# Ledger of designs, part 9: VH-VL binders against Cytochrome c oxidase assembly factor 8 (COA8)

Target 1, 167 residues: Cytochrome c oxidase assembly factor 8 (COA8), of Homo sapiens (Human) (q96il0)
Amino acid sequence: APERGAERRDTAPSGVSRFCPPRKSCHDWIGPPDKYSNLRPVHFYIPENESPLEQKLRKLRQETQEWNQQFWANQNLTFSKEKEEFIHSRLKTKGLGLRTESGQKATLNAEEMADFYKEFLSKNFQKHMYYNRDWYKRNFAITFFMGKVALERIWNKLKQKQKKRSN
Key: E = the ipSAE of ESMFold2; O = the ipSAE of OpenDDE; V2 = 0.75 times the mean of E and O plus 0.25 times the DockQ between their complexes.

## First folded at step 1 (VH-VL)

Design P07 (framework fv_pabinafusp)
Fold by ESMFold2-Fast, scan of step 1:
Structure P07 (fold): chain C 167 residues (1-167), chain A 123 residues (1-123), chain B 112 residues (1-112)
Amino acid sequence: as target 1 above (167 residues)
Amino acid sequence: EVQLVQSGAEVKKPGESLKISCKGSGYSFTSYYLGWVRQMPGKGLEWMGDIYPGDSDTTYSEKFKVQVTISADKSISTAYLQWSSLKASDTAMYYCARSYDELYGSGPYFDYWGQGTLVTVSS
Amino acid sequence: DIVMTQTPLSLSVTPGQPASISCRSSQSLLHSDGETYLHWYLQKPGQSPQLLIYEVSNRFSGVPDRFSGSGSGTDFTLKISRVEAEDVGVYYCMQSIQLPLTFGQGTKVEIK
């Protein structure tokens, strides 16, 4: 029988939902899109014999995911709020009510909405610039630690083979 | 489930080249050493060598180092055993087997074996 | 190279009776990590070898309780408490402490 904590399984277990981590998962799992950020969360598997370096990589990836989820949830909420405020403001300026006589929601045409999109992009230019900068920094750090983990695994594999077979 | 499926039986003449295959499925092909074992007719088991498909690291028994080449193509989860020039003495059953070898634990030992490829070399 | 010697070379057993196979190595199979790198395989007629026991005494998945391994250093034993018809074949010990990996010459077990 394989030793406890062995991380060598590639095939996903059958009989368990693909959108929820299985009871004894040896893989990272991808969940459904978040309602606010519209991004799919990754549920990270924690091996029993996780090295300190592997733990650092996993925590960095988890922190980056939380940061990314928070940024896009906030951005989408801000966009929705400002869009509604813009529509209400423009309807009041035109002397129109928020609802038609039939009770339907009053809307602006695409040409009118173009003004909102221009204003929103201009106002958020610096915020998006900082997001992109931090995104690249986080990805460089993740790539660096992935490389370190890969080298550690290769070295340990060679060491174990030599130790057990070369004596 | 873990499976190793080998290529079919071969009948060759001395001096001919040959390449036989072993396809792994049901596990991470790049995470385990794959070994080759020879069994001459009516004789016991003899280890020839192995390969780690993740980086193509190979190890050979000195007896087989100049006789055969071990290789792998990880894109199709297949390992190979190759002869440039066969001899009648190469007539044997050839097995591939997965080597279980944990970083901090159990192994190495062969936990799953292919069905074998019979190679017959005669003039 | 480490030489693995099995005794007996052939064994004929009445069904339901016990069987014992010995394996001796030319040098100790005990590693400094505390593990002993001795494994047992069974090759049934016309079939591939299959793992029975790894690292002296650990039974592989699906292997019946009637199989047991013991030993230390250079002397090892595989025991079958009650031999059944399906246990017919050639049994091999293998060492994996030193390259090249080496097998014993095999012990043929047959039913009387």
Scores: ipSAE 0.000, ipTM 0.453, lowest interface PAE 21.9, mean pLDDT 80

Design P08 (framework fv_pabinafusp)
Fold by ESMFold2-Fast, scan of step 1:
Structure P08 (fold): chain C 167 residues (1-167), chain A 120 residues (1-120), chain B 112 residues (1-112)
Amino acid sequence: as target 1 above (167 residues)
Amino acid sequence: EVQLVQSGAEVKKPGESLKISCKGSGYSFTEYWLGWVRQMPGKGLEWMGDIYPGDSDTTYSEKFKVQVTISADKSISTAYLQWSSLKASDTAMYYCATGYLEDSYAFDIWGQGTLVTVSS
Amino acid sequence: DIVMTQTPLSLSVTPGQPASISCRSSQSLLHSDGYTYLHWYLQKPGQSPQLLIYEVSSRFSGVPDRFSGSGSGTDFTLKISRVEAEDVGVYYCMQSIQWPLTFGQGTKVEIK
């Protein structure tokens, strides 16, 4: 699980801010929500001694995050656009203007909006099914690589113990 | 030992300003996100926003970002929720909560709540 | 925003009988880090909410083993194997996979 909480500081030569846990070691950090997807991205910490396997895992997680954010940004934009089109169409059918006397957007009642939500969910059912399928495939791959990284770390630990005992 | 203690109940008139508090103790206050949750009478829980007291980074729900300001004073381990002009619809119980349990991002420690009543 | 939908909205249970509460999310709560950010809370009458289950199935410290959580993706269940008088209150699911954090509308559990 990504950590919340880090000590922030600028790097003197590059001018780039860096996040580290309060214990003066660095960890993954969660960022602010994307304006369209509303998902908080994880900013992955890259350790000095990152193995090729650890790099593959990190890149897989980064790629999955980008794919996920693109899907939800597009979905949220589609929802917002279709909601406005639905409201406009229904107000036109009733012979009403798009704005009230006070300049606010005219609205539909809860029963009419329920029809929109039902239609939106129904027509996006297939899209969400494919999203869920791909989401689980990606997370199975991530879990598999997490296991490989764990085994590599155990192996390295055992190798260090053997070297210490021989000398 | 880990505790969040909130300020006492408030009775206000519409248009008045208000600032309520949540004091943390028994943990490193600046290292954990602290959230505010509203519960209107007889209704469910609504997340309002979070603050990371170490650098005062805040996140708000769209519904609440115009209504309230969240802040913290790390020197006294206290977070605040503030209204510039109260409305009758602000009548609710307000909770602060923190995710002290590492790596879950769940609220495991809750304050006792501050009841805010806004009426003429 | 992720919409959290609980079913049923209310339950009246005879002491010692099981209870089951469902929670559905409008999108998957499985993060690319392999964790699922779905949590369950109980609010007893006149009290603050308290954490029961975090990350789908992990019982919080001090929570009796009669409480269990299960599920994946968008469908989650909280089960109480034998409801006791002290279990009365409103149960909420919550997602923390993205901001804004969102709660289900709550399920009231009361004794017959």
Scores: ipSAE 0.000, ipTM 0.518, lowest interface PAE 16.0, mean pLDDT 79

Design P09 (framework fv_pabinafusp)
Fold by ESMFold2-Fast, scan of step 1:
Structure P09 (fold): chain C 167 residues (1-167), chain A 125 residues (1-125), chain B 112 residues (1-112)
Amino acid sequence: as target 1 above (167 residues)
Amino acid sequence: EVQLVQSGAEVKKPGESLKISCKGSGYSFTSYWLGWVRQMPGKGLEWMGDIYPGDSDTTYSEKFKVQVTISADKSISTAYLQWSSLKASDTAMYYCARLEGYDYSTFLDYYMDVWGQGTLVTVSS
Amino acid sequence: DIVMTQTPLSLSVTPGQPASISCRSSQSLLHSDGKTYLHWYLQKPGQSPQLLIYEVSNRFSGVPDRFSGSGSGTDFTLKISRVEAEDVGVYYCMQSIQLPFTFGQGTKVEIK
């Protein structure tokens, strides 16, 4: 589009100091939401001249994505399983059938389900705390390597420009 | 060695379609904008538009937007300039050129560093 | 569109003599980032254009130091301190501050 192209050419933000994100040539593909984690996977593009630092950053981001996907897939499966067990247990305690006359699943009201949610969150509190700790740790590492890659690219561009001027 | 190699000269009749090519080698084809420049016989240079092969994002000069289509196939490091229906006034030399001058803030490329050898297109009855 | 005007349209120079080409833009080529988006190209007879100077005054790789660019805002000059036979061709200025990129009409340099 002309307008979009014009903005890309004319716009030069006067930012403070910024890490340089990968050039738009580092084109990542975003997939559909995962059935279990409900998160969209990112399939990382490998550039033709990937440096060792760029490779480390990419692998760290890939590993972090896999860890995150696995955590939420397991969490969602555990929630669903325990929810069904809780509902069945409560219905049996009340002497109620697991199905209505119409064949639909019998359910508990919101007040009764509140007990399950409270117990689930309480039971998983420590697990969520460890997740948050590891998430911050991983993001710190990613930010650190992004900074290193940005400095490497700046240095390489300066070297390239100097070589061009020398010729 | 960075090179842009263009397809050979074409002789066409008005109303015919045409697609010419520009193949990059010796650099990351998807990392640079690639522009097209027209030079009519005995006249100066006119920027037609450019493409970013990594995502096929294009910009066109308003004069050429309806006249031509710019595309690229990054799997073979080749960009294309295409006409659906040629006119005698399309007779010209067409150059492709790599854009550079990377701005660390915007990722823009804005001067033409490496040029192809040119493709002469002649449209006559 | 930004209009680029070159003067003169042609000049004949005795080898070893200086040459000067002017380029004027219809509006300022200075961006808020501090850069001026004015570049010079040379097209030798029968050849593709080649980059000489980018961003007003920076010589491109392999360009002899007899070529120099200067100017600011809307008024720019390309100077050749001692013209050589290999310098014959058509010189173009180009602006890239605003789409569409536009070129001057060209200045033909030939040897007397």
Scores: ipSAE 0.000, ipTM 0.462, lowest interface PAE 14.8, mean pLDDT 79

Design P10 (framework fv_pabinafusp)
Fold by ESMFold2-Fast, scan of step 1:
Structure P10 (fold): chain C 167 residues (1-167), chain A 119 residues (1-119), chain B 112 residues (1-112)
Amino acid sequence: as target 1 above (167 residues)
Amino acid sequence: EVQLVQSGAEVKKPGESLKISCKGSGYSFTSYWLGWVRQMPGKGLEWMGDIYPDDSDTTYSEKFKVQVTISADKSISTAYLQWSSLKASDTAMYYCARYWDSEGYLDYWGQGTLVTVSS
Amino acid sequence: DIVMTQTPLSLSVTPGQPASISCRSSQSLLHSYGDTYLHWYLQKPGQSPQLLIYEVSNRFSGVPDRFSGSGSGTDFTLKISRVEAEDVGVYYCMQATQFPYTFGQGTKVEIK
C-alpha cells in the first residue's frame, strides 16, 4: 500500500538484503533527495540482534553518508552563491540592473556563463580530487567491513551445519 | 520490526497437494535459518526441519524427510512447506520461525497456518 | 533422538504464587562448542509460541524478570517467581544441541 512521505526499495543499500527503517515494517527506506546535497539519504534499520561487527559497519556507513551529504551540500551552496555573485558583478560592470524592464531576473549569455563554469571547476579541481580520494578510502573500509560481516555470517552458518551433521 | 507472515488456513482432501508459505520481513532473510514446527490438534510442538535461504540448504527431521519438502525463494523473502499427497494425519497447525546460528533458539514465530485434511 | 521429558504435565497455580517446571533430557545437552542449547517457550491460548529463555538462563527481549532458568547437563528448571494471569499457557523446553531438535511434551499452567 502507498506510503506517504517515504520511498521504499526492495533491497538494502548493499543490494543484498531487505530491512525496515525505524518504526516502519518490511522494506529498506530511501528518503527523498536532500534539498541542499540533492542526494537521497538512507535510513538504516537496526535489527534487534545486531552483532558488534554489524553495528560497526552500520555506523561507518552512516558516518560516510553524513560526510558525503555535507560535502555536496556545501559544494552546491558554494556554486549557487558564486554563480549569483558572478552574474551580479558582470551585470553591474555592463551598467545593467539586476532586473529587466519586465521585472524578470537579468541573465548573462551562454558564452559569458562559460567563463564562470571554467573558473569554478578550475578553482575546485583540487577539492574534488581530495573528495574522490577520501571517497575511495571510505568505500574500501566499508567493503572491508562488509567482507568481515559476510565471513561472520558464513562462520555462524558453518557452525550450525557442523552441529547438525555431527549428530 | 521482525515479522514472519504465513499463508491462510487450508482445507484439503487426502491425496491433494499443498504448498504453504512464510514471508519474512524486517531483517536480513538470507542471514537466518527458517524452521518449520508442527502442532497436531491438542498436542505439543514437533520440529520438522529448516532451510538456510541464501543457498537453500535444508535439514529435515527423519520423521518428516519423506512427508514434506522445504524450499525458499530469497528474491521475495519467502519460505515454503509443501506436500505432494496429503494424509488425514497431516491435520495440524504449522508454524515457521527463524533462528540466527548454532544456538538454534527460535526467536520470532509466524502466526501459524491451520491445515485440515478430511474427506 | 534426544528425548525431552517435562514434569509436571499440568500445574494449577493461585495468582502470586510461584511455579516450577522441570525438563530432563535423555542425553547431556552440553555441546562440543562448550554451550548448552536448552531453550524455553510459552504458548498462550490461541497464540503462537514465544521465546522466554535461551541457552538455559538468558531471558529473551521483553521477558519479565519473574522468569528464570537454571540447570546443566540433563536437568533443567524454569521458575516463575510470582505467576500472573497473563502467564497462563503451555510451556515447552527444547534442545538444539543435537539434530533433530526436540521439544518436551509441554506443561500446562492454569489459574485456580
Scores: ipSAE 0.000, ipTM 0.464, lowest interface PAE 19.0, mean pLDDT 81

## First folded at step 4 (VH-VL; framework fv_pabinafusp)

Design Q1 (from P03 with heavy chain Q99E Y106F; at its last look DockQ between E and O 0.43; V2 from the best seeds 0.00; counts 0 for: pae E 11.0 > 2)
Fold by OpenDDE, look of step 4:
Structure Q1 (fold): chain C 167 residues (1-167), chain A 122 residues (1-122), chain B 112 residues (1-112)
Amino acid sequence: as target 1 above (167 residues)
Amino acid sequence: EVQLVQSGAEVKKPGESLKISCKGSGYSFTSYWLGWVRQMPGKGLEWMGDIYPGDSDTTYSEKFKVQVTISADKSISTAYLQWSSLKASDTAMYYCAREGDLYESFYYMDVWGQGTLVTVSS
Amino acid sequence: DIVMTQTPLSLSVTPGQPASISCRSSQSLLYSDGDTYLHWYLQKPGQSPQLLIYEVSNRFSGVPDRFSGSGSGTDFTLKISRVEAEDVGVYYCMQSTQLPWTFGQGTKVEIK
């Protein structure tokens, strides 16, 4: 019985960008673009006295960022793989080698590549629709918690002002 | 259906280590805080601490901070409560419970595990 | 820590009669977001706790209308309009306004 080769799901390595902000940072930091997703990671500041609402907001932002990073890393990997397979298949069908007579990598023309892009977009259309839907839901939730945190901060400032006036 | 399934009852001696588990199903395990609650025999409920499985961020009650370790393995949707050295006074029912999510502003426990009975006797 | 004090600790009720449980906090449970994070749980005999009421007065899904919660600041009440046999158990108030979360001592409700 032929051993069904375990398809190594080439999951893009979770390349957590090793970008570490300075320890004394009092603000969010934006890292360089991630190698796989091409998205710039944000390192969220953690206040010393983080409130439960602030913690929830931070967690939601972090998870949403991770979700985005994973989505685009996988999408870019899939795109690159399918593009290469398309090029190889098309060259083979044409009876052309993978290298030109000059030893350069054989490429398809812009018209042939347009067919690939059209097919790829069509195939992934539903996936992009679901992504957009979930992106909006997550951002709505983030905005909601941003509002809650803003109100909390206002309230705490008012209480502190009252306490300072009574002393 | 959203469920929390805990590991079976444990009988241990004083000084032994123990790790009990709580497996979540039917929901995004990484998107909810998971709390641990102790109930000593014939006593009330005590919140011990919680964990966010997404990044393993933990909060402890000061009463339990040195006594137990809370951890999670998000790959298998499982949280853990562990002791390095059990005492007879650790004899209790231990519950895991799902706490508030990231989309709603609530701080309560809505789904509970069935509990794990830990008995520590000489 | 916020201390939660329940009264009474035990209640024996005739079926069909009302019941009332008080919960007092050592500090105000009003959070800075304007919400009050006081909740009620029921632990039936041999079962896990279950959520009854969240944020003072909101019934959790599947909780009968005979359960109601009220209160503000430091004083809270759970009411059962007509106690049924299935309502037997230990009732706990819990605060989650401040860490650590804390429970009341519990109120054991029994049927006469």
Scores: ipSAE 0.019, ipTM 0.604, lowest interface PAE 7.2, mean pLDDT 86
Fold by ESMFold2, look of step 4:
Structure Q1 (fold): chain C 167 residues (1-167), chain A 122 residues (1-122), chain B 112 residues (1-112)
Amino acid sequence: as target 1 above (167 residues)
Amino acid sequence: EVQLVQSGAEVKKPGESLKISCKGSGYSFTSYWLGWVRQMPGKGLEWMGDIYPGDSDTTYSEKFKVQVTISADKSISTAYLQWSSLKASDTAMYYCAREGDLYESFYYMDVWGQGTLVTVSS
Amino acid sequence: DIVMTQTPLSLSVTPGQPASISCRSSQSLLYSDGDTYLHWYLQKPGQSPQLLIYEVSNRFSGVPDRFSGSGSGTDFTLKISRVEAEDVGVYYCMQSTQLPWTFGQGTKVEIK
């Protein structure tokens, strides 16, 4: 069977969404919200003639997106789990059931829930501080490489001629 | 803390297969390219190719493209270099090396494995 | 492929004296982003290579300031201002401006 040349890595589908980009898209595009992180993934375009710098920038952006989605997916799950455990514990301490007399899920009032939110924030302060530090580091790096890629593209356009590439 | 630990020395006969390993630790294994470098006895260094374990994107030097296969198993932070049929001329020291920090300007090999000596003789 | 040529191939140095190693490339190592991807490595006896200088003149972390790099285009130099016993080994230049990445043939530095 006939084979094509170098196979482009298909990055359009990610572990967060199966969304088929428009054919011959030359731009990144944004998919639907991820089920767990509630963040909208960027689906990165891979051009046929991707330079080493463009590849590094794309991989850095992909890794940063995955890191960010993983962090928030984990935080959302932890928040939901600890919230339910807190409610369950407080209801049990008061001798109340998990359902009201009408059969609806028993809840705590806003004042009672404020204790949970304060505790959660305090408990996770260190983790969020590290997240913010890493976010700034990643954004600085991405911005720096975007600048290098922009300069590379300007240089290449100034040197470009009408030759067509073929595969 | 960043380390690359390679599998031990190998003594093989021509025609045998071989798969050597390079295990990364102390860093995000999937966020860096990992390269392989050959050093034949009494000779210099030759870059063979690399892999990005995050998506298995692999680059080969044309000299080595048909001679070896580069792969990785990101679940155990391990990269591999393998031959389907060894030749006596494959006798060499083989190094793995991490190619640059994700946040640096460009790739260079900043962390090296200890090397795996492969001897191919009857 | 870009050919990297080092001179000399061997160098014997009295401790405390300077050493200089030349590396020439067959093509300019200046990349379209304005940077030059020429690096220097040291392989001490019985050890793996270690990075000394990246991008012509930048010392890698932990590298003593007696090591310095310079050059541009196709001509590059590594200098050791005062050679110490721990500096013995083989020095390689390497380019990563284009694939495949290539090394010089190495310069063996010995103590007299």
Scores: ipSAE 0.000, ipTM 0.590, lowest interface PAE 11.0, mean pLDDT 82
ESMFold2 (binder alone), look of step 4: mean pLDDT 93; pTM 0.948

Design Q2 (from P03 with heavy chain Q99D Y103W Y106F; at its last look DockQ between E and O 0.53; V2 from the best seeds 0.00; counts 0 for: DG spot H99, pae E 9.6 > 2)
Fold by OpenDDE, look of step 4:
Structure Q2 (fold): chain C 167 residues (1-167), chain A 122 residues (1-122), chain B 112 residues (1-112)
Amino acid sequence: as target 1 above (167 residues)
Amino acid sequence: EVQLVQSGAEVKKPGESLKISCKGSGYSFTSYWLGWVRQMPGKGLEWMGDIYPGDSDTTYSEKFKVQVTISADKSISTAYLQWSSLKASDTAMYYCARDGDLWESFYYMDVWGQGTLVTVSS
Amino acid sequence: DIVMTQTPLSLSVTPGQPASISCRSSQSLLYSDGDTYLHWYLQKPGQSPQLLIYEVSNRFSGVPDRFSGSGSGTDFTLKISRVEAEDVGVYYCMQSTQLPWTFGQGTKVEIK
């Protein structure tokens, strides 16, 4: 009985960008582009006296970032894989080798590649629609919590000013 | 249905280690805080701390910070409460509860586990 | 830590009669966002605690209309308009305005 090769689910390694901001940073840091997603990760600052609302906002931002990183990492991997498969399939159909006579990697022309891009976009259209929908929902929630945190900070400043005036 | 299912009752000796579990189902486990509450025999409720399973960020009550470790495995939607060395005074019912989310600004415990009885006796 | 003080610690009520439980906090539970994070739980005999009221006066889903919460600042009240046999248990107030979250001592409600 042939051993069914375990399809290594090429899950993009969760390459948490090892970019660690300096320990004494008092602000958010933007890392270099991730090698899989090509998105720049943000390292969010954690205040010493983080409020529950600030914590919720930070968590929501972090989760949204992770979600976005995973989506694009997987999408880029899928794109690269399908592109290579398309090229190989077309070359084979043409009776062409994977290498030119000069030993270079055989490539398809721009017209043939246009067919691939059209097919890929069509195939992934629904996936992109769902991504956009969820992206808007997440950003709406982030904006809402940003508003709440802003109000909290205003209120705390007002209370501190009142206490300072009464002393 | 949203549920929290805890591990079974434990009988231990002083000095032993223990790890009890709380498994969430019916909701996004990584999007809600999960708290632990102690109830000593015939006593009231004590909030011990909570964890955000998304990144395993933990908050402790100072009373419990050195006594226990809260952790989570998001891959199996499970949170844990752990002791390195049990004392007789750790004899209690332990509840897990969902105690916040990222979407709604609630800071209360809306869903509770059934509890885990821990008995520490010589 | 915010100390939560419940009164009474025990209450024996005749079925159909009203009940009232007070909860006092050592500090104001008004948070900077304008909300007051006081909640009420019921622990029935041999069961886990269950949420009754959140944020002073909001009934949780499935909680009967006979339960009501009120109060502000440091003084809060849970009222049961007509106590039923199923209302037997220990009632706890809890604050989540400040860490650590703290509970009242509990109020045991029994039927006469």
Scores: ipSAE 0.021, ipTM 0.639, lowest interface PAE 5.8, mean pLDDT 87
Fold by ESMFold2, look of step 4:
Structure Q2 (fold): chain C 167 residues (1-167), chain A 122 residues (1-122), chain B 112 residues (1-112)
Amino acid sequence: as target 1 above (167 residues)
Amino acid sequence: EVQLVQSGAEVKKPGESLKISCKGSGYSFTSYWLGWVRQMPGKGLEWMGDIYPGDSDTTYSEKFKVQVTISADKSISTAYLQWSSLKASDTAMYYCARDGDLWESFYYMDVWGQGTLVTVSS
Amino acid sequence: DIVMTQTPLSLSVTPGQPASISCRSSQSLLYSDGDTYLHWYLQKPGQSPQLLIYEVSNRFSGVPDRFSGSGSGTDFTLKISRVEAEDVGVYYCMQSTQLPWTFGQGTKVEIK
């Protein structure tokens, strides 16, 4: 099929989640795998009395999820497209059809495919290196704010305990 | 490199509407709270509210909650402060300011716009 | 709302001499995570405010080491060890421990 450009419903390859979180959920919950990124989205609970610190943590987690979803949706799409193009090109060069005599899709053997995998991994090495660096930075920040939220919750329990003892 | 550029000075009459803008560049606009601060002539600074452009979550100081609307258009990295009906008492300098870097505490404003002078006179 | 009170409101300093600005809050700025969200800003004549000190005592990037902050609870101090001509302007303390965020009235520092 000919190239269509940006035919997707969202900024391709952003990945679009089509599931809806429960309206009355009191906890974060994990949805089904996204079709394009193959990642399970987390749907974040927003408590009625969310503190500014809890809000910061939630937004950081939401931003990291979106970033991660977009990266893998794009990489999965690129991998799938380039794999098909490689197979098509090699079959055509060998004078073979795109289908076997039985009508099934023609493929290449593992030795023939090794060239594709090597080239794809080499081409994307730098991108994955930067992805890993940014992934660690984001998870460090998330861990840091999780610690701050834990301290906040302890402080709130102590303040509530102090008021009850004064009565 | 991180920069907030505000729209130009405005001279208006009481009762007119106004929408001033703050365009962010050099950073991920959707990842930082962006707030508005009022400075009346010869006076100090007053925090009016802020917005998280990623989901348009908006917080107002109670003093300003009815008087202004804070919004953002993340597709052009721009936040807005809007009045439906200006009063002479709205004459002030208005600043936008970004909350701190995502990797540090977000409880301070680290980058400020140049300010937009709004003059409302009959 | 947390009221922030600065003292003095105006300060004339001979160049090269120290300056000290006090900021008192109407309630503790210690947040439930163990940190204190008290910040200092400088607004130079004709300019936007700029961050000097965040979280009581941390100098923001590019701020000279003659600026220092200290304090805890409700009492905070900004010190300038040697006031220079470029330090002229209005200094504000600000708290971000509790919404709404609030500023002090400002302290005008001028050279005399």
Scores: ipSAE 0.006, ipTM 0.611, lowest interface PAE 9.6, mean pLDDT 82
ESMFold2 (binder alone), look of step 4: mean pLDDT 92; pTM 0.947

